# VHH binders against EKC/KEOPS complex subunit cgi121 (cgi121), part 4

Target 1, 174 residues: EKC/KEOPS complex subunit cgi121 (cgi121), of Schizosaccharomyces pombe (q9p7j3)
Amino acid sequence: MILPLFPETQVHVFVYENVSNCAAIHEQLISQNPIYDYAFLDAATILYKKQVYSAIIRALEDRRDEQMKTKTIHSEVILSLSPKTEISSAFRQFSMTKKSKNIVVVKIDSKLTEEEEFERLDKLVEGNRVEFSDEELQKLIDFKVLKKNYKLDPSTLENPLASILSSIALRGYS
Key: E = the ipSAE of ESMFold2; O = the ipSAE of OpenDDE; V2 = 0.75 times the mean of E and O plus 0.25 times the DockQ between their complexes.

## First folded at step 8 (VHH; framework vhh_5c3l_4)

Design h2 (from f1 with E99M S103Y; at its last look DockQ between E and O 0.01; V2 from the best seeds 0.00; counts 0 for: pae E 16.0 > 2, placed apart)
Fold by ESMFold2, look of step 8:
Structure h2 (fold): chain B 174 residues (1-174), chain A 121 residues (1-121)
Amino acid sequence: as target 1 above (174 residues)
Amino acid sequence: QVQLQESGGGLVQPGGSLRLSCAASGFTFSDYAMSWVRQAPGKGLEVVSDISSDSGSTTYADSVKGRFTISRDNAKNTLYLQMNSLKPEDTAVYYCAAMYLWYTDSGYDYRGPGTQVTVSS
């Protein structure tokens, strides 16, 4: 898709529900298998498309400014979702785990069309692809997890988007 | 309240020059990378140029490389775009944006209202 601030960087985002092989994918990520070079996020932590795009933009800006804290752009996306700078807590809170059921998958610097990237990814993920949309994401979110991850109170939870996006944008600036 | 205000647009002949300014307030300007984006009539948004928070890195769309120069003055909370050798294809509304705040659906002014640039004889 088009990212206005990074128009030459091709990005694809996919959403899968009812994934049966998260444990197998997790083993491949631990072994650093290059075929699995994506950001695998737990969909229970994602409510908005803009949440994902804001993390992608933050990761790309940190790469451009040579300020990345993690080894790959995909791991940097996972860090960029977090309001905290600690890599371990970001992965614990946002990354797919062996117990995850629904996932959001991000590919940055793709040399493939969306359909070509999907064909590759679909061989790796045993689940049902759904549209990357706010409508589908709201079916998969866990609001208790979202509230905890971003420290949302009841009034903020009614319209949490700005609070979440500012947490992503402002992490580590001090 | 985050505010961005663009100025300096107008009507100019092909080959002419304009300098756009963007005044920023309501946030710590020096902490943010900044962008100029434009929207030509009937077209989507195009990122024209961006600049890192400390001015150490800049990028430009291929269509404007060598003609446009982005800069910032963190002491004045101001972003600039020097536009030289203007072409009719540069006709657009130009927006100033903070890179992490651009895409929200509501309630916050994460970009300015834009300034019209028209290049025509």
Scores: ipSAE 0.000, ipTM 0.116, lowest interface PAE 16.0, mean pLDDT 81
Fold by OpenDDE, look of step 8:
Structure h2 (fold): chain B 174 residues (1-174), chain A 121 residues (1-121)
Amino acid sequence: as target 1 above (174 residues)
Amino acid sequence: QVQLQESGGGLVQPGGSLRLSCAASGFTFSDYAMSWVRQAPGKGLEVVSDISSDSGSTTYADSVKGRFTISRDNAKNTLYLQMNSLKPEDTAVYYCAAMYLWYTDSGYDYRGPGTQVTVSS
């Protein structure tokens, strides 16, 4: 996918369910294995495609403006999902954990087609790929976690997307 | 025309050293991750070591870790494998292989004809 405001940046997003090797992936991430140069998100924390895209855009903007707070663009995507400024908090909130079962994987600056990237990633992730859609994400979400992460209340639950996007966009501005 | 050509193989005694080289041409060498793979008699192809396109990442098979060192010179379009403390079980044909995509089902994009390494007393 090409984002309109970042035409030179190709982005791919994949969703996996029933992943059996999250712990192994996590170890590779901790060791900063370049082969695992992706943003690995816990799908339990993601409700909308636009949530992911918003975070990607925020991260890309941060990079453009030389304001990244993390070491990599993918880490910045994880940070960008959070309404909090603390990197550790963002990772605790949104990053894949050893116990995760369903994940969303983001690749920034890919030079590969979606299919090629999938073939590469499919060797790293032991799970079932599902469509990156709101419908599929809704099947994987933990609303308790979502509500906690974005401090959603009954009033904001009427339009949670707006609240989520606002939180992402305005992080650090409140 | 894409071409990979290994060199530096030969006969060496256990504990000895060899340095393999691979000359690449016909493609943008610096865009490809490179690998050394080997095939021992009666065995399948085994990945020995990998190196990323920019040399920022290297990996080694457990059997060669600490003994082998992979490196590359993109300016010279050359891949290297320093092999120290060689063992008889290292005996194999060693291939230089180029892979644009890591861990794909398509395997390596390019592979050389190989160079024989024999470790024997």
Scores: ipSAE 0.008, ipTM 0.281, lowest interface PAE 10.1, mean pLDDT 90
ESMFold2 (binder alone), look of step 8: mean pLDDT 84; pTM 0.848

## First folded at step 9 (VHH; framework vhh_5c3l_4)

Design i1 (from f1 with S30D S53W; at its last look DockQ between E and O 0.07; V2 from the best seeds 0.00; counts 0 for: pae E 15.1 > 2, placed apart)
Fold by ESMFold2, look of step 9:
Structure i1 (fold): chain B 174 residues (1-174), chain A 121 residues (1-121)
Amino acid sequence: as target 1 above (174 residues)
Amino acid sequence: QVQLQESGGGLVQPGGSLRLSCAASGFTFDDYAMSWVRQAPGKGLEVVSDISWDSGSTTYADSVKGRFTISRDNAKNTLYLQMNSLKPEDTAVYYCAAEYLWSTDSGYDYRGPGTQVTVSS
């Protein structure tokens, strides 16, 4: 997707299924290894492409407005997925954990083409790349987790997109 | 609801052994570094031992090295402290504590109510 308000900010999003080394990646993130400077999301929490892009846009808007609450733009994307303002809760709910099986990986401010970034990332992630699409994301989602994270009820579960995007856009403005 | 519950404390003779347990619930135990922290009568808090989420890194206070062993069983959501060759100066309340390593806060995210260990003849 094109980010017209941020034309000089190159963003790449990748999806991997059946990842066998999430524990190793998690350890590298904890040690703040700069090679792993991405947002690693648990795909069980992501149903739509628009969910991810809305969080990216929110994070970039907060950076533009000098309102970021976390130390990096990638950690800000993780916070921006959450309907809550608490940083620790957002990371607990949306970040990849050592037990994750499928992940969504976001790179912001990339200096590489999508395929060049993929070649770097593919050396770090032991899993199978799939298309970043609503069709593939729907195969990886855990609807129980989605319902809990966004407090969805039966009236919103059939098509929860508007409720989710509203939560992302309105976080902190209530 | 997050809970940490210590057990296994009590009265023991010098030179004896105890094994402390800390049962955890309400959070993803595997994503947390765990610690045992103690407070002796009239003293401040002392970090006794730390263990990483995967048990790959452990640390010990100099005063307990070679006598205490920290371990965790992530399948049971339980942290342990095996205490051997106990001395009267090990008398303290022992607390189980957890910190998520993605945390932006300094300090522990969770701490239990503690268990009393008394080493006396």
Scores: ipSAE 0.000, ipTM 0.123, lowest interface PAE 15.1, mean pLDDT 85
Fold by OpenDDE, look of step 9:
Structure i1 (fold): chain B 174 residues (1-174), chain A 121 residues (1-121)
Amino acid sequence: as target 1 above (174 residues)
Amino acid sequence: QVQLQESGGGLVQPGGSLRLSCAASGFTFDDYAMSWVRQAPGKGLEVVSDISWDSGSTTYADSVKGRFTISRDNAKNTLYLQMNSLKPEDTAVYYCAAEYLWSTDSGYDYRGPGTQVTVSS
């Protein structure tokens, strides 16, 4: 996928359910294995495709403007999902954990086609790939977590997309 | 072996200043975002301030913004917290904590034993 505002950057997003080896993946991330150069998100925290895209765009903008808060573009994507400015908080909110079962995986600056990237990633993730769509994400979301992460109230829960996008876009501007 | 050790805490009067230090060892310091967190009596753990791996970004809790300054020296593997205009409500045990570029289930990957800060007249 090519983003209109960043035509030189290829992005791929994958969704996996029933992942059995999140703990193992986490260990590889901790060890900084370059093969695992992705953003691993807990799917329980993701409701919309646009949520992910907005975070990606925010991260890319930060990189473009040389204002990244984190070390890597993928970690910046995780930070960008959060309405909070605290790095640690953002990771706790949105990053895959050892106990995660469903994950969203983002690749920035891919040199491969989507299919090639999938084949590579599929060797790392032991789970079932599902479509990256609002419908599939809706099946995996934990609304309790969503409410907490974005401070959603009953009025915003009816259509939380606008609130989520606003939170992402306006992070640090309060 | 990973170690974080805070120092610089103590008793100070309201309006006073303290400078906390955190000495880190046993891990790649500049791969971690560093945080100061605190726990006041009867309260939960509160994030006070964060600093990115390269000091390019700093964040502060609203309660300490304008009074506290977080910094780090990656060459010395040391984290600092300059605390000015201290208030009684700043009384707490202060911990330095390290967060890797990927989260853990517990949040912080490493945390020191803490140093007591008491602000009282």
Scores: ipSAE 0.015, ipTM 0.284, lowest interface PAE 7.8, mean pLDDT 91
ESMFold2 (binder alone), look of step 9: mean pLDDT 82; pTM 0.822

Design i2 (from e1 with S30D; at its last look DockQ between E and O 0.08; V2 from the best seeds 0.00; counts 0 for: pae O 8.6 > 2, placed apart)
Fold by ESMFold2, look of step 9:
Structure i2 (fold): chain B 174 residues (1-174), chain A 121 residues (1-121)
Amino acid sequence: as target 1 above (174 residues)
Amino acid sequence: QVQLQESGGGLVQPGGSLRLSCAASGFTFDDYAMSWVRQAPGKGLEVVSDISSDSGSTTYADSVKGRFTISRDNAKNTLYLQMNSLKPEDTAVYYCAAEYLWFTDEGYDYRGPGTQVTVSS
């Protein structure tokens, strides 16, 4: 996938449910194994495709403008999901942990087709791939977590998209 | 090079006090939440206390609540733990830690070497 503002940058997003090896993946991320150079997100925190794409766009904008706060574009995506500038909070809230059950995986700067990247990723993740769609994401979300992460009130929680996207876009400007 | 260095441990009598410090360098300290973690002999790691980057949120393990106070000075890149009313059960190696540093640095050790606290008559 190619985003209009970043035509040279190929992006792929995958969703897995019922992942049994998050602890093993986490250990590989800690050891900085380059085979695992993806953004691994906890799906319990992701409700919309646009949420993920907005974070990717924000991370790419910060890279373009030399304003990244983290070392890799993938870690910058994790930061960009957060309404706050604190890096530790962003990773605590959005990153896959050893105890995660469902994940969203982002690859930026891919040199592979979506299917080729999937074949590579599928060797690393022990779980069931599902479509990256709002329908599937809504089955995996934890609304209590979503409300906490974005400080949504009851009236906003019924259709929170605009509030979430504003939080991602305006971080650091208000 | 990320570096965390604890100090201020030692031997103290029950009911006494100690103040631990952790000097941090090699990363943007005020962007990270910080933790004190301890390991008693023969036990696993226990998170003692956490503090947000702006000091606006703190948490404490039930075993230390009301006795320990976490704080930080972002201008000095330093984390603190004030430990009052110490008990023999507080005997442990205490580590300073910054969560999720491995996405923003090249090091393998995201906690310091620790400082020994021994509470004994």
Scores: ipSAE 0.014, ipTM 0.441, lowest interface PAE 7.9, mean pLDDT 86
Fold by OpenDDE, look of step 9:
Structure i2 (fold): chain B 174 residues (1-174), chain A 121 residues (1-121)
Amino acid sequence: as target 1 above (174 residues)
Amino acid sequence: QVQLQESGGGLVQPGGSLRLSCAASGFTFDDYAMSWVRQAPGKGLEVVSDISSDSGSTTYADSVKGRFTISRDNAKNTLYLQMNSLKPEDTAVYYCAAEYLWFTDEGYDYRGPGTQVTVSS
């Protein structure tokens, strides 16, 4: 996928359900294994494709403007999902954990086609790939977590997308 | 093995100051952003402050902005938290954590045993 505002940057997003080796993946991330150069998100925290895209765009903008707060573009994506400025808070909110069952995986600056990237990633993730769509994300979301992460209330729950996107866009501007 | 050890906590009066330290080992300290988190009685873990690996950026919870200062000495593998103008609501166990030494549903996987900070008249 190519983003209009970042035509030089290829992005891929994958969704896995029933992942059995999140703990193993987590260990590799801790070890900073370059093979695992992705943003691994807990799918329980993701409701919309646009939520992910918005975070990606925010991260890319931060990189463009040399305003990244985290070490890597992928960690910046995780930070960008959060309405909070605290990096550790963002990771706690949105990053895959050892206990995660379903995950969203983001690759920035891919040199491969989507299919090639999938084949590479599929060797790392032991789970079932599902479509990256709002329909599939809706099946994996934990609304309690979503409400907590974005401080959603009954008025915003009717259409949480606007609130989520606003939170992402306005992070650090409150 | 990743090891973190907090120190510097204690009992202080409101308006007082403390300086926390965290000794880190078992990982490349200067490659990781570090955080201070705290847990008050009956509450969950709260992020207090973050600092980038090169100290180029810092963040603070709104509740501590202007009062707390996070810093690090990469040569000593040590993280610091200067706490000024302490309030009773700052009473908590304070933990040191590495940003990329990941989280569980229960909290940070890699943090020290914590140091108790009590602010009371």
Scores: ipSAE 0.009, ipTM 0.263, lowest interface PAE 8.6, mean pLDDT 89
ESMFold2 (binder alone), look of step 9: mean pLDDT 83; pTM 0.835

## First folded at step 10 (VHH)

Design j1 (from f1 with G16S L45P V47W T59N D62T T69S A75P K76S N77K K87R T91S P113Q; framework vhh_8emy_2; at its last look DockQ between E and O 0.01; V2 from the best seeds 0.00; counts 0 for: pae O 11.2 > 2, placed apart)
Fold by ESMFold2, look of step 10:
Structure j1 (fold): chain B 174 residues (1-174), chain A 121 residues (1-121)
Amino acid sequence: as target 1 above (174 residues)
Amino acid sequence: QVQLQESGGGLVQPGSSLRLSCAASGFTFSDYAMSWVRQAPGKGPEWVSDISSDSGSTNYATSVKGRFSISRDNPSKTLYLQMNSLRPEDSAVYYCAAEYLWSTDSGYDYRGQGTQVTVSS
């Protein structure tokens, strides 16, 4: 994937449903195993492709501007999904947990083609890969979680995309 | 470079009070929710209490609710646990932890070295 503002940065995004080994992946993340250097997101919190892209762009902008708050670009993506600056809350709300069933996985600064990265990731994740698309994401979202995470009220719930993207873009400025 | 240092433990009689402190350094303390976890000999770790970064939300395990009070002072980067009406079953090593701080000792959470609390006559 080519991000216009970051043309030298190769990004891959994968979606898995029915993942059976999130607890094992979580243990590897805790151990800081470099093989698992990805952003693992709970798909129940992701409704749109643009939501993920906006978080990636915000994380890359913060890296460029030396404003990162977390240790890795992948953890910074997780923070960047949140409208708030508290790191613990962002991870609690958006990160894959031991109990997650469906996940979105982001790799930034990949040295591999999408197919090569998929082959590596597929050895780590026990689940079914699906297309990274708004259509598939809508099947996996939990709207109650989405409303809570972004404080969506009835007036914005009909068209939540703009509100969500604004929350990601304005984090730290309000 | 991240460090959490617990203190304030000791040997006390049932019904006594203790105040535990946790001094934090090497990270932006005000960005993190903090918690207390305890571990008695031969048992697994038990979550005791947590507090949000701005102190606006506190939670307690049912075994300590009404007896313990968690607080924090962000300017001094210090977490506290006021422990009242102590019981023998409160005897444990008490650890403070920063939620989702990268560390080798607590997975996503970093914890300190602990302070011993022993409640005995």
Scores: ipSAE 0.012, ipTM 0.422, lowest interface PAE 8.4, mean pLDDT 85
Fold by OpenDDE, look of step 10:
Structure j1 (fold): chain B 174 residues (1-174), chain A 121 residues (1-121)
Amino acid sequence: as target 1 above (174 residues)
Amino acid sequence: QVQLQESGGGLVQPGSSLRLSCAASGFTFSDYAMSWVRQAPGKGPEWVSDISSDSGSTNYATSVKGRFSISRDNPSKTLYLQMNSLRPEDSAVYYCAAEYLWSTDSGYDYRGQGTQVTVSS
């Protein structure tokens, strides 16, 4: 996928359910294995495609403007999901953990087609790929976690997307 | 002038064997992990196999595991794919692809033009 504002950057997003090896993946991430150069998100924290895309765009903007707060574009995506400025908090909020079962995987700067990227990623993830859609994400979300991460209340729950996008966009401005 | 040139493809009967070769030039071959990918008509690209720069590790798609064998010769800058017990579903254009070991970029840095493999009785 090509984002309109970043035509030079190809992005792929994959969703996996029933992943059996999150703990193993997590260990590779801790060891900074370059083969695992993705943003691995806990699907329990993701409700909308636009939530992911907004974070990706924010990260790409930060990179463009040379204002990234993290070391990699993928870690910046994770940070960008959070309304908080603290990197550790963002990772706790949104990153895949050893206990995760469902994950969203983001790849930025891909030189491969979606199919090719999937074939490579599929060597790393032991789970079932599902469609990257709001419908599928809705099946995987933990609303308790979502509410906590974005401080959603009954009023904002009427339009959670707007609240989430605002939180992402305005991080550091409040 | 980077080049990856595949060869060895052809028309064969089911159960037969083929050995593909990929001749590399124009880059430091030993610094790249190498892969074979294939694409059949009407289908998307399919990863087949890869091998580390030093041949220390090899990986195979489930569909070819036990039948295909990847290898490389760094001095001659050549990648190989031994294909045994070929099946009709193995019919595709096979591409050689290179990925720099120390690159933070995703995907393959170089790819050949491919060689056609057709398995038919």
Scores: ipSAE 0.007, ipTM 0.244, lowest interface PAE 11.2, mean pLDDT 92
ESMFold2 (binder alone), look of step 10: mean pLDDT 82; pTM 0.813

Design j2 (from f1, 18 letters changed; framework vhh_6qgx_2; at its last look DockQ between E and O 0.01; V2 from the best seeds 0.00; counts 0 for: pae E 20.0 > 2, placed apart)
Fold by OpenDDE, look of step 10:
Structure j2 (fold): chain B 174 residues (1-174), chain A 121 residues (1-121)
Amino acid sequence: as target 1 above (174 residues)
Amino acid sequence: QVQLVESGGGLVQAGGSLRLSCAASGFTFSDYAMAWFRRAPGKEREFVADISSDSGSTTYTDSVKGRFTISRDHAKNTVSLQMNSLRPEDTAVYYCAAEYLWSTDSGYDYWGQGTRVTVSA
């Protein structure tokens, strides 16, 4: 898909459940294998599509403004999900781990169609693709983790999206 | 709690050797590049050596090339600095540091308290 504010940047987002090879993927990421040039997120930490898009937009803005804190646009997406400025903390909060079972995968600057990109990614991920939707994300979320990551309380749980988006947007401004 | 604890410092004569060790805890060791820095009396802290998260690459400041060797033990979560042919100008407090592998060159995430190395003429 094309984002309105970034018409020259094509973005694809995929969701996988019951992934069996997260540990192997994680090792490839650590070794910085260019074939794995994606943002791999733990689906347990993602509740909304807008959460992911907000992080993508923030990362793209950071790149545009030459303010990226991480080495790659994909790592910046992971950082952008976090209300914290510490990179390691953001990755601990939102990045896929060796123990993850469900993941959200983001591709920035894709030159391929969604289907073509999926075919490429499908060779790397051993799991079941599901629709990138709030409905499907809601099935995979761990609310305990979500509450911890964004410090949600009973007053903000009525509209967690607003709190999440605010946290993402205002990171570094508090 | 994140901890980097240096050890192995001490007094040594010029031409001697020391082996520094840094024990890391409280974070995923394999996700970090490790480095040694030093601060000599009256001087700013300077880079000495680093080693990548997978131990695949090392770098050294020019003044220590051929004399110092950095290594890491993933099983023990330690990073070491073998210092040979020590010189008086190597006298400094040596610090262990950890850099997250996805970080830019903006700095290191964690630092030790340092271990003192004194090289006498």
Scores: ipSAE 0.017, ipTM 0.317, lowest interface PAE 6.2, mean pLDDT 92
Fold by ESMFold2, look of step 10:
Structure j2 (fold): chain B 174 residues (1-174), chain A 121 residues (1-121)
Amino acid sequence: as target 1 above (174 residues)
Amino acid sequence: QVQLVESGGGLVQAGGSLRLSCAASGFTFSDYAMAWFRRAPGKEREFVADISSDSGSTTYTDSVKGRFTISRDHAKNTVSLQMNSLRPEDTAVYYCAAEYLWSTDSGYDYWGQGTRVTVSA
C-alpha cells in the first residue's frame, strides 16, 4: 500500500496465526540476517489496523525528520508502538518473542507487490496467513497486555483507539 | 463455560414494575459491555439498553427511555434492568448479552437464554 503523506514508500502488513518457528525467526533477527528485514510484532499486543499504521507513520516521520532512535526503520516501528521512549521496554512489550504464537509482520520500503512480498515472507514463517483486519486482530489480542501497555483507564474505555493513537503520536513530547 | 443467566421475569399488570437480573460467569466481567435485548412474539430481537464496562455510559432505545434503568454490579458480576411503568407492548422475552468492550465488529459475543415478561392490561 502507499501512505498518502509518504507516496514513495510502499508498505505491506501481514498477519500469521499458529506460527511454529518464532524461536528460529528470533534467532535470525538477533543475527541481523538481512533476509529477515521486517518488523515482527507479537499479535497479542495489536488490536487495531490503525494502531499499526500509526506506528508506521510515526516511524516514517521520525526518519524524515532525522529523529530515529533505533538502527532500522523496522525496529523504529516497534519503538513507535510504545508510549515510552525506552527502546528495551518497547521491544519487550511489542516485539515477537521465542514464545509468540501469532505475529504481525511489517515491511517498509518494499519494491514488491503484496503477493510477491508474501511469497518471500511465506518461506520464512511457518504459520497460517490470515487477513490483516480488525476482526482477525481481535481474535489474537491479549486485552490484559493491551491495557497494561497503554495504561487504559475508565475515562478512555469506551474509545480506547483514540488513547492508543495519542500515545503513539505524542511519545517523546514531554 | 461462559454463562449468562437471566431471572426476574414474570406476569405484571400495566403500570407495574419488574427488576430483571443477569448473572455472568466464565469471563472477566469488567472487560465486557452488557446489554439487554427483547423479542416480542413474531418479531425480531431488538435492542433495549446497554451499559459500558466501567458503568460510565448507558444507552436506551427511545420506547423505554425514562422508564427503564440498566445497572451493573462488578462485585456480583450482575447486570440488572429496572423496568417501571410497564406497558403491554413491553411483553417479550428479555435477553442479556455481553460484548468485549473494544470489539470493532457488530454483534455480541455471549447471550443468555432469556426470561419472559408479560404485561397484562
Scores: ipSAE 0.000, ipTM 0.091, lowest interface PAE 20.0, mean pLDDT 84
ESMFold2 (binder alone), look of step 10: mean pLDDT 83; pTM 0.838

